# VH-VL binders against Basement membrane proteoglycan (unc-52), part 3

Target 1, 184 residues: Basement membrane proteoglycan (unc-52), of Caenorhabditis elegans (q06561r450to633)
Amino acid sequence: KDRLMFAGDAEGVTISDIEERTIDRNTPFSFFKTGYLTFDGTTDGVAKYWRLPQRFLGDKVTAYGGKMEFEIEFSGSGHHSSEPMVVLKGNQNILVHRVRNQEHVLRSDSPVRITVETYETNYEQLNGAAATREDLLMVLADLDAFLIRATHVAHQTSTSLGDVSWEIAVDRYTPDGLALEVEQ

## First folded at step 9 (VH-VL; from v1 with heavy chain Y103W H106S)

Design v6
Fold by OpenDDE, fold request of step 13:
Structure v6 (fold): chain C 184 residues (1-184), chain A 117 residues (1-117), chain B 108 residues (1-108)
Amino acid sequence: as target 1 above (184 residues)
Amino acid sequence: QVQLQQWGAGLLKPSETLSLTCAVYGGTFEGYYWTWFRQPPGKGLEWIGEIYHSGSTNYNPSLRGRVSISVDTSKKQFSLKLRSVNAADTAVYYCARGTYYQWFDSWGQGTLVTVSS
Amino acid sequence: EIVLTQSPGTLSLSPGERATLSCRASQSVSWSYLAWYQQTPGQAPRLLIYGASYRATGIPDRFSGSGSGTDFTLTISRLEPEDFVVYFCQQYSSTPYTFGPGTKVDIK
């Protein structure tokens, strides 16, 4: 299980856009909220993301079937972002998770834990096309970007990330490849 | 290819409880959001509710309080209970497989449930 | 909830003709999360299109979907005999997920 906890250190997390261009490099993070990494600043315009550090990247095939969790909190108002909550990039493929019912789940100044199980059924292509099991496994095999949305509403003044965890499920990798069940 | 097969009583009296079960064959159970629908005669489909493989549920607010969906992962089955039925609950009920994004690519054969005194 | 309407209620055409079915939402459907289903009488619905424009696995290319916001269209470029059934749209951008009332394609 990979875990990211914040206790006065950003732990290598940065702010970027969906293209992984670093944004607000000179804006310091704050740690006033126990267990959280906080960015104080407006997040209007282009959606900003928490870019997770290298220890969350690489071969993550064993994460298939595992539970991903993180906690977010923000302050602000306005319409909710339409951008994906989670973005996984690997092997020149991009899979995203868009959260359902955001208006009921994401509320200002109300921390919420987001859970995303690592199945293709919880992801889609950036353009909305379905993600296949093969797609997800290919992305996980060489994960080079793990982004969590930091922009949640149109008029946002603060955003926080906390308690990021990614469960490593049963090791399905064998020298002969992945031990996967046939769905058909 | 995944197949869904459903069964249950098709004739009920008012105030009784509808009980249907759906079994999943030829596919994985984990990761999907197993859903119940109903379709009154000559009408469109109504989303009843869903259950994740882990047991988490969401129900249509219009039926909340009367609906209960359960899952048995070991058997790859999920069930629907609808309490206090009345004539308005007469419909063909379907189970279906959905993803997090609730479009549905696999369906049960349907079960006609008639509520009459 | 998002209410879907479909037009026309009945569409009478001949085999080989082009069919255009409309689905309208009472409010914007986010991310174009709109699906189309085909239903033969006495059978369960069959998924045709998801995400407004993506064909499901095994669906012939004569079926296509388009649209965004509140207006969506299902097009059948060349009707086959088996296509003369009912078609439903469904949104999955907001709970509860809702279906349209359906369009029946009749043979002229």
Scores: ipSAE 0.903, ipTM 0.952, lowest interface PAE 0.5, mean pLDDT 94
Fold by OpenDDE, fold request of step 13:
Structure v6 (fold): chain C 184 residues (1-184), chain A 117 residues (1-117), chain B 108 residues (1-108)
Amino acid sequence: as target 1 above (184 residues)
Amino acid sequence: QVQLQQWGAGLLKPSETLSLTCAVYGGTFEGYYWTWFRQPPGKGLEWIGEIYHSGSTNYNPSLRGRVSISVDTSKKQFSLKLRSVNAADTAVYYCARGTYYQWFDSWGQGTLVTVSS
Amino acid sequence: EIVLTQSPGTLSLSPGERATLSCRASQSVSWSYLAWYQQTPGQAPRLLIYGASYRATGIPDRFSGSGSGTDFTLTISRLEPEDFVVYFCQQYSSTPYTFGPGTKVDIK
């Protein structure tokens, strides 16, 4: 199980856009909210992401069937972002998780826990095409990027990330087992 | 290929509870949002509700709390209960498989449920 | 909820002709989360298109979808005899997920 717990250190997390271009390099993170990493700044323009550190990357095939969880909180107003909440990149493929019914789930100054089980059914291609099991396994086999959306509304003044965890489901699935379970 | 088979009583009296079950054969059960629909004769489809394999549910508000969907992951089955039925509940009911993104690629054969005195 | 309408209600054409079906939403459908289904009388719906423009597995290329926002179109380039049935659009942008009333394609 991979985990991020923030206690006065960013733990290697950075802010980037969806293309993994580091942004706001000169804006320090704050830790005034216990257990959270906070970015104070406007989010006008390009959507920003928390870029997770190396320990979340590499061969993560055993994460299949596991559970990803994290907490987010933001302050701001305006329309909700249409960008994916989670972005996984690996083996020249990109899979995304777009949260449905965001208007009812994400509210300013109201922390929320997001849970995404690691199945292809919870992801899609960036263009909206379906993600296959093969797609997800290929991405997980050599995961290059793990992004969590930091921009949630059009006029955002702050955003926080907390309690990030990714369960590795070694006890439930193996790559060989998954291959055998692929639908004909 | 995945197949859905559904069963349940097709004739009810007003105020009774509709009960249908859908079984999934082939494929995997985990990771999907299993969904119920209904279609009155000669009319369009209505989304009733969904259940994730872990038991999380969402229902159509139009059913005013009369709906309950349950799941048995070990049996790869999920069920629909619709309480206090009336004539307006007469329809062909379908179970279906959906992902997190609710488009549906696999359907049960449908069950006609008629509510009549 | 998002209300979907379809036009025309009935479309009368001959085999080999091009069919154009419209689906309109009462509000914008986010991410073009719109699907098209085909339904033969007495059978369950069959998924044709998802994400407005992506064909489901096994769907012939004579079926195509387009559109965004509030206006979507299903096109059948060359009608086959088995295509003369009912077609529904469905949005999965927001709950409750809703269907259009359907368009019936009849043989002229």
Scores: ipSAE 0.906, ipTM 0.953, lowest interface PAE 0.5, mean pLDDT 94

## First folded at step 13 (VH-VL)

Design y1 (from w7 with heavy chain T99R)
Fold by OpenDDE, look of step 15:
Order: sequence, then C-alpha cells, then structure tokens
Structure y1 (fold): chain C 184 residues (1-184), chain A 117 residues (1-117), chain B 108 residues (1-108)
Amino acid sequence: as target 1 above (184 residues)
Amino acid sequence: QVQLQQWGAGLLKPSETLSLTCAVYGGTFEGYYWTWFRQPPGKGLEWIGEIYHSGSTNYNPSLRGRVSISVDTSKKQFSLKLRSVNAADTAVYYCARGRYYQWFDSWGQGTLVTVSS
Amino acid sequence: EIVLTQSPGTLSLSPGERATLSCRASQSVSWSYLAWYQQTPGQAPRLLIYGASHRYTGIPDRFSGSGSGTDFTLTISRLEPEDFVVYFCQQYSSTPYTFGPGTKVDIK
C-alpha cells in the first residue's frame, strides 16, 4: 500500500495541468492543516492537478482491484469543475475518473474522502469511451502519471490534499467468482 | 458473458412489500453498480436505485422512503424491497448491471409485479 | 431531475430508410452522459449507444449517436426489419437517472 503522509513536506507532489506541465512553481505549499498539503492560489481558468510522486508510478498492476483513497478540501465558490478527479497515464493511454453527483459531494471548507476502486468500470477515456480491463492493466503496467484534481470550483482560493493511499490487491479465483485480498 | 436472473412474487395486494432478487452469473460482481428499474405498462423506465458491491446505495428520491436494496456478495445477488405498494407500483421490474458511469449493459429478464386489491 | 423528451412519438418508415430520433433534455446533460436503448416488446432494453456517440460492443454500425447539451440524436442509417421497435434515451449525468418516454419505429 502506497501512502502520502504530509508533515511539513510535499513529498514530491507538484502542481500541474492535465498535460503534466508544471505550473505555479514559485508558489510555495503550506502545511497549516495537519496531514494536508495546501496550495493557496486562485483559479486561473485552467484545471490544476496534484501530480503524485514517483513511488506511485511504474508497474502498478497489483493495484488492480485495490482501493484508492484521498481527502480533499477547498475554499471557494462557483460552479464545479467538469474535469476528471483522477487521471492515470501509462503506455500512451489516458484513463480518467469523474466523480458523480459532484455538487452533493464537494462543498467549500468541507473535507471529503474520495474512494475509487481500481476497476475499469470506474474509469473512462477522455472522450467518454469505456475502459476495458486490458486498458486499465496496460496503464497500470507502466504508470507514468497519477494526477488528482486540485481545482474544484470556478472561484477557488485554496485547495488541500491529504491522506492519499493506494491499496495493493491480489486477485484470487474462487468457485463463486473473483476475490480480492489486500497484499500490502 | 454476464447473465442476470431475477425472481420474486408477481402479485401483491396494496400495503404489502415487494421483494425481488437478482443473481449474477458469468461475470465479476465487484466494480459495478447493481441497479433496479421499473417500467409501467406502455411507459418509460424509472430508475429505482443502485447498490455497489460494498453495500453503498443510492435511491430515487421519489421512492427513497419505501425502497431498500441489499447485496450478498458471497452469492453474487442483490435484492429489492419496496414497501407499502399501491396500484401505481404495478410495473415490470428489471435488475441491471451499471458501470460507474451509469449506462446499463446487462439486464435481467424482468418481473411483472401487479398490485391489485 | 432532468426530464427527457423524445420526438417523434411514433416514426413510420420502410425498411432501408434512414431513421432520425430526437432526445431533448430539460437541462444540459453534462459530459455527454447520454445513452440510447432499444427495446423489443416483452424484452429488457438493449444498450446501443453510451456517451452520446459511442456504440456499445456488438452494435451494428448503422446505429450512431450525436449531440450535446440538451439535444441528442440517434440515427439508424438503413432500417432493418428487426429495428422496428422502441428506442429510449437515458441521461446519467445526475441522479436520479432518467429515461425518455421512447420513440416507436413502426413499419409504414
């Protein structure tokens, strides 16, 4: 299980756009909220993402079936972003996860835990096409980008990320179907 | 190839509780939102609610007070209960498999439930 | 909730002709989260299109979907005898997920 614990260090996390262009390089992160990485900045019209560090990348096939979790909090107002919450890139493919009923889940100054099980049913192509198991496994086999959306509303002044974890699971065949076991 | 098989009583009296079960064969149970629909005769479909394999549920607000959906992952089954039925609840009820993005690619055969005094 | 309407209610055509079915939403369907289903009487719906324009696996290429926002279209380029049934649109951009009332394609 891979985890990010923020205790005064960004742990290699950076801010980028969906194309992984590093942005706001000169804006330091803050750690005023215990356990959180905080970016104090206004929404500039481009969706920003937390780019996770190298330890979340590479061969992550064993993450299939595992649970991805993180906490987000933001301050601001306006309409919710329509951009994906999670972006996985690998083997020249991009899979995204969008949060349903976002307006009921994400509210200003209200921390929320997002949980995404690592199944193809929870991901799609950027154009909305369905992802297959093979697609997801190919991306996981050589994961080169793991992005979590940092921009949540149109008029955002602050955003925080905390308690990031990605569970590694092992598939077991049973007569009744597929069973998942946490390996780490 | 996933198949859904559903069963339950098709004839009810007013105030009784509708109870249907859907079993999933030939596919994985994890990773989908297992969903119930109903279709009154000659009308469109109504989304009743859904359940994830973990037990997380979402219901149509129009039926929230009367509906409960449960899951048995060990049996790869999920069930629908609709309490206090009336004539307006007469419909063909369908179970279905939904992706996280809720289009539905697999359906049960349907169960006609008639509510009559 | 998002209310979907469909037009026409009934579409009378002959085999080999082009069918154009409309689905309109009371408000914008975000992310093009719109699906089309085919339903034969006495059977469960069959998924044709998802994401407004993506054919589901095994669906013939004579079926195509287009549109965004509040206006969506299902097109059947050349009607086959088995295509003369009912078609529903469904939005899944917000709960409760809702269906249109359906368009019946009958044989002229």
Scores: ipSAE 0.020, ipTM 0.611, lowest interface PAE 6.3, mean pLDDT 90
Fold by ESMFold2, look of step 15:
Structure y1 (fold): chain C 184 residues (1-184), chain A 117 residues (1-117), chain B 108 residues (1-108)
Amino acid sequence: as target 1 above (184 residues)
Amino acid sequence: QVQLQQWGAGLLKPSETLSLTCAVYGGTFEGYYWTWFRQPPGKGLEWIGEIYHSGSTNYNPSLRGRVSISVDTSKKQFSLKLRSVNAADTAVYYCARGRYYQWFDSWGQGTLVTVSS
Amino acid sequence: EIVLTQSPGTLSLSPGERATLSCRASQSVSWSYLAWYQQTPGQAPRLLIYGASHRYTGIPDRFSGSGSGTDFTLTISRLEPEDFVVYFCQQYSSTPYTFGPGTKVDIK
């Protein structure tokens, strides 16, 4: 199980755009909100992403069948971002997760816990086509990026990420032969 | 190719509990959202609710505390219970397979449930 | 909740003609999370299109979907005899997930 607790340290998290063109490892983060990494910038209409550190990358096939969880909070107003909540890049593929019912789920100044189980049924290609199991396993076999959306609304004044965890499954049999049991 | 087969009593009296079961054959059970719908005579479809294999559920608020959905992962089955039925609950009931994004690519054959007036 | 309306209620056409079916949402459907189904009376729905424009596996090219926001269209480029049935749109962007009332494609 990999985890980020943000006890006064960013633990290698950076901010970038979805293409990872602007990565600033010295972004001034705040830790006054216990257990959260906070950025108090204004939105400029370009969606920003929390970029997870190296320990969440590489060969992550054993994460199949487990779950990723994280907490988010933001302050701001206006229409919700149309960008994906989670972006996985690996082995020349990109898969995304978009939160169902996000206008009801994501509210200003209201922390929310997001859970994404590591099954292809929770992911899409960028163009909205359904992900296959092969797509997901290929991405996980050589994971190059794991991004979590940081820009949620048009007139955002702050954004926070907390309590990131990703469960690593233990081998078990299923009808498909590749499903893994989550390690406790 | 995944196939869904459903069964349960099709004739009920007012105040009884509707109980339907759907069995999943072929394909993967894990990772999908197992869903119930109904279609009253001459009317459109209504989403009743869903269950994930972990047991997590979401229900249509219109059925206001009368509905429960359960899953038996060892048998690859999921079930619908609708309490305190009345004539307005007369419909064809369908089970279906959905992804997280809730479009439904496989459906059961349907069960006509009639609540006698 | 998002209310879907469909027009026309009935579309009377002949085999070989083009059918254009409209679905309108009471509010914007995020990410074009809109599906189209075909339903023969007495049978379960059949998925045609998801994500407004993505044909499901095995669906013939004569079916296409388009639209975004509040306005969506299903087009059947050349009607075959088996296409004279009912078509529903369905949104899955917000709960409760809702269906349109249907458009019946009827033989002239």
Scores: ipSAE 0.620, ipTM 0.823, lowest interface PAE 1.8, mean pLDDT 88

Design y2 (from v6 with heavy chain T99R)
Fold by OpenDDE, look of step 17:
Structure y2 (fold): chain C 184 residues (1-184), chain A 117 residues (1-117), chain B 108 residues (1-108)
Amino acid sequence: as target 1 above (184 residues)
Amino acid sequence: QVQLQQWGAGLLKPSETLSLTCAVYGGTFEGYYWTWFRQPPGKGLEWIGEIYHSGSTNYNPSLRGRVSISVDTSKKQFSLKLRSVNAADTAVYYCARGRYYQWFDSWGQGTLVTVSS
Amino acid sequence: EIVLTQSPGTLSLSPGERATLSCRASQSVSWSYLAWYQQTPGQAPRLLIYGASYRATGIPDRFSGSGSGTDFTLTISRLEPEDFVVYFCQQYSSTPYTFGPGTKVDIK
């Protein structure tokens, strides 16, 4: 199980856009909120993402079927972002997770825990096409980016990330359980 | 290829409880939102509710007070209960398989439930 | 809830003709989360299109979907005899997930 807890250190987390162009490399984070990494600043324009550190990357095939969890909080107003909440990149593939009913789930100054189990059914391709098990396993086999959305509303003044975890589920499934299946 | 098979009583009297079960064959159970629908004769489909393989549920607000969906992951089955039925609950009920993004690629054969005194 | 309407209610055409079915939402459907289903009388719905424009597995290429926001279209380029049934749209951008009332394609 990979876990990220903040206690006065960013632990290698950076801020980038979805294409992983570092936006605020030298912008200091704050840690006034216990257990959270906080970015203070306006997020108008291009959506920003928390880019997770190296220990969340590489061969993560054993994470299949495991639970991904993190906590987010933000301050601001305006329309909710239409960009995905989670972005996984690997082997030249991109899979994303968008939060259902995010207008009701995400509210200013109200921390929320997001849970995403690592199944292809919980992801889609960037263009909205369905993700296959093969797609997900290919991404997990050589994961080179793990992004969590930091921009949640149009006029955002602060955003925080906390208690990031990703289960390793190697003992949960047999090889047959990871085999491709005919969906229809 | 995934197949859904459903069963349950098709004739009820008012105030009774509708009870249907759906079994999943030929595919994985984990990772999907198992869903119930109904379709009154000659009308459109209504979303009743869903249950994730881990047991979390969401219901249509119009039916929330009367609906209960349960899951048995070990048997790859999920069930629907609708309490206090009346004539308006007469419909063909369907179970279906949904992803996180709720389009439904596999359906049960349907069960006609008639509520009559 | 998002209310879906469909037009026309009934569409009468001949085999080989092009069919155009419309689905309108009472509010914007986020991310084009709109699906189309085909239903033969006495049978369960069959998924045709998801994400407004993506054909489901095994669906012939004569079926295509388009649209965004509040207006969506299902097109059947060349009607086959088995295509003369009912078609429903469904949004999954917000709960409760809702269906349109359906368009019946009749043989002229």
Scores: ipSAE 0.890, ipTM 0.945, lowest interface PAE 0.5, mean pLDDT 94
Fold by ESMFold2, look of step 17:
Structure y2 (fold): chain C 184 residues (1-184), chain A 117 residues (1-117), chain B 108 residues (1-108)
Amino acid sequence: as target 1 above (184 residues)
Amino acid sequence: QVQLQQWGAGLLKPSETLSLTCAVYGGTFEGYYWTWFRQPPGKGLEWIGEIYHSGSTNYNPSLRGRVSISVDTSKKQFSLKLRSVNAADTAVYYCARGRYYQWFDSWGQGTLVTVSS
Amino acid sequence: EIVLTQSPGTLSLSPGERATLSCRASQSVSWSYLAWYQQTPGQAPRLLIYGASYRATGIPDRFSGSGSGTDFTLTISRLEPEDFVVYFCQQYSSTPYTFGPGTKVDIK
């Protein structure tokens, strides 16, 4: 139910490293490509991430069983990044998603749509161990950060993010009887 | 706790369609990649393809034109069809449960499929 | 396609000995997405290790894995009688997901 469409506005998205330090704050975003947020800052060997705004954070347990989607595009060459594509942090836990077959999926100047369904089976702990359902539900219960990789190849000249959405499950498909009740 | 049980005809003639079904018991169906393998006699395992619970598929390119995998979420079952079989398709076929990251912690019992000449 | 090779083809050892099994990939295996299985004749494979080094649920700690890039190792610290079966590696970094030809661990 949350969406970013980048119609001339960054909508609260920033560039950070994986520790969420804001970097390159003096390099403005551009919107010349319709529906995309574009960053063309200097390549300095530091992995960069799109940091999503507060409306994607907080209590997101109802997103379990739904899906997140976004488009990415980059220009550049060289070896692909070994960093995760998606980083979720919450309740002092970190879960990541790494894209299968990324060397075939991610090509320079070729936009691609990434879909990650919000199940523990699509995530790993940062160290590579499997995520449990309990890990994912804990992260979603108080989501502190949602990062999407912005640095994809070694010699990158530009990176773009588009059409970000995160929807809830269509019904009450939650395991163990998790139900949608509003008590805030 | 999760168990996979598979069934289907084990003896085929050339040009027939191989059809196997795998049922999932005692576990969650959602979020997993339901996968088929085969192991020809005296040889290693070959990944055939996968189906996500929503119906999305991915196949080994070597079998692309002959293989289809389908899912019935209400019955917690998934099925393999391999068209136009020949002697090279003789193998033990396995169903398995995988995550997005394709390591497989639960396997069916295996079905020997023989394509007679 | 990533081709996996395993060495030795057969490893002859006695119960209580340490076994070291090698798996080599034709290309780098991203994020160490490599699994190890054992297979008893007439049975389905059993997952031992995923992610090069993480033991699957219920696997005894005598099994351990290591390696990265193109070179991976399965170690069985003390062979038990039930360990004299075939072991094979599998990569899951790129499709098609491929398996090694296996190493048979034989009792001397």
Scores: ipSAE 0.682, ipTM 0.841, lowest interface PAE 1.4, mean pLDDT 88
Fold by ESMFold2, look of step 13:
Structure y2 (fold): chain C 184 residues (1-184), chain A 117 residues (1-117), chain B 108 residues (1-108)
Amino acid sequence: as target 1 above (184 residues)
Amino acid sequence: QVQLQQWGAGLLKPSETLSLTCAVYGGTFEGYYWTWFRQPPGKGLEWIGEIYHSGSTNYNPSLRGRVSISVDTSKKQFSLKLRSVNAADTAVYYCARGRYYQWFDSWGQGTLVTVSS
Amino acid sequence: EIVLTQSPGTLSLSPGERATLSCRASQSVSWSYLAWYQQTPGQAPRLLIYGASYRATGIPDRFSGSGSGTDFTLTISRLEPEDFVVYFCQQYSSTPYTFGPGTKVDIK
């Protein structure tokens, strides 16, 4: 199980766009909400993501069948973002999770806990095509990026991330799966 | 390929409880949303609700309070109960397999349920 | 919630002809979360298209889908004898998930 609890520290989380370009602005994180990492610089029209640190990356095939969880909260108004909530990149592939009914789930100043079980049935390719089990296992075998959406509405003034965890459920997964040869 | 087989009583009186069961053969049970639909004679399909393999449920608000869906993971089965039926509940009932994004790639054969008016 | 309408109600064509079926939503369907099904009388639906344009596994390439927002189309490029059945659309962008009333493709 890997976890980020944000007890006064960002724990290696950064802000980026979906291409993983670091946002080059001098806007520090805040920790005034206990257990949250807060960023107040989201009103500039650029979709932003929390970029998780290296310990959530690499060989994560043992996460298959487990679950990832995190809390989000934001302040703002306007139309909800069409961007995915979770982006996983690995082995030159991208899989995403979009939250069902997000307009009802995500409300200003209302913290919400998001749970995504690590099964291909909860993911799509970026264009909306279905993810296969083979797609997910290959992404997990060499995970290069784990992004969580930070900009949720058009006129956002604040965004927060809390209590991130990812269950590594080895008792639910046998490593005897797809033989992986990665093209370089 | 996954196959769904469903069964249950097809003739009910008003106020009784409809009870149907769907068994899943082949394929993976984990990670899917096991779903019930109904189709009244000559009409379109209506989504009744879903159960995730872990037991979490979501129901159509129009049927909330009358419907429950349950799962038995050891038998790879899930069941529908609809209490206090009336003539408007007469329909063919289907079980189906869905992903988180609810398009349904496998369906049961259907069960005609008739409620005596 | 999202109401789907389909046109025409019945489409009378001959084998080998092209069929074009329309589905319109009362409000925008997020991320083009729209599916198309085929249903033979007395049988369960069969998934043809999901995500507005992606063919389900094992579906022949004569079936294609397009559209976004509120306006969606199913195209059958060359009708075969088994294609003369009912087709309906389904949205899965918001609960409750809803279905169109269907278009019957009828043999002349």
Scores: ipSAE 0.661, ipTM 0.832, lowest interface PAE 1.5, mean pLDDT 88
Fold by OpenDDE, look of step 15:
Structure y2 (fold): chain C 184 residues (1-184), chain A 117 residues (1-117), chain B 108 residues (1-108)
Amino acid sequence: as target 1 above (184 residues)
Amino acid sequence: QVQLQQWGAGLLKPSETLSLTCAVYGGTFEGYYWTWFRQPPGKGLEWIGEIYHSGSTNYNPSLRGRVSISVDTSKKQFSLKLRSVNAADTAVYYCARGRYYQWFDSWGQGTLVTVSS
Amino acid sequence: EIVLTQSPGTLSLSPGERATLSCRASQSVSWSYLAWYQQTPGQAPRLLIYGASYRATGIPDRFSGSGSGTDFTLTISRLEPEDFVVYFCQQYSSTPYTFGPGTKVDIK
């Protein structure tokens, strides 16, 4: 299980756009909220993402079937972002996860835990096409980017990320096909 | 190829509880939102609710107080209960397989449920 | 909830002709999260299109979808005899997920 524990250190997390261009590199992160990484600044313009560190990258095929979890909190107002919440890149493929009913899930100054199980059914291509199991496995086999959306509303003044975890699952054979269980 | 087979009582009296079960064959159960729909005669489809393989549920607000959906992952089955039925609940009920993004690629054969006094 | 309407209610055409079906939403459907289904009487719906324009697995290329926002279209380039059934649109941008009332394609 991969985890990010923020205790006064960003642990290699950076801010980037969806193309992984580092932005706001001169804006320091804050750690006033225990267990959280916080970016204090306006998020006007292009959607910003938390770019996860190297330990979340590489061969992550064993993460298939595992649970991805993180907590987010933001301060601001305006329309919710239409950009994906999670972006996975690997082997020249991009898979994204958009949060259903985010208008009801994401509220200013209200921490929320996001859970995404690592199945192709929970992802789509950036253009909206369906993701196949093969697509997801190919991305996981050589994962080179793991992005979590940091921009949530149009007029955002602060955003925080906390309690990031990604479970590792073990494949097991069943008569119905591949079954997965999470390793502790 | 995944197949959904559903069963349950098709004739009810007012105030009774509708109970249907759907079994999944030939595909994985994990990773999908197993969903119930209904279609009154000659009308469109209505989304009733869904259940993830882990047990998380969402219901149509119009039916929230009367609907419960359950899942048995070990059997690859999920069930629908609709309490306090009336004539307006007469419809063909369908189970279906949905992804996180809720388009539905596999359906049960449907079960006509008639509510009459 | 998002209310979907469809037009026309009935479309009378001959085999080989082009069919154009409309689906309109009461408010914008985010991300073009709109699906089309075909339903033969007495059978469950069959998924044709998802994401407004993507054909489901096994769906012939004579079926195509387009549109965004509040207006969506299903096109059948050349009607086959088996295509003369009912077609529904469905939005999945917000709960409760809703369907249109359907368009019946009948043979002229």
Scores: ipSAE 0.884, ipTM 0.939, lowest interface PAE 0.5, mean pLDDT 94

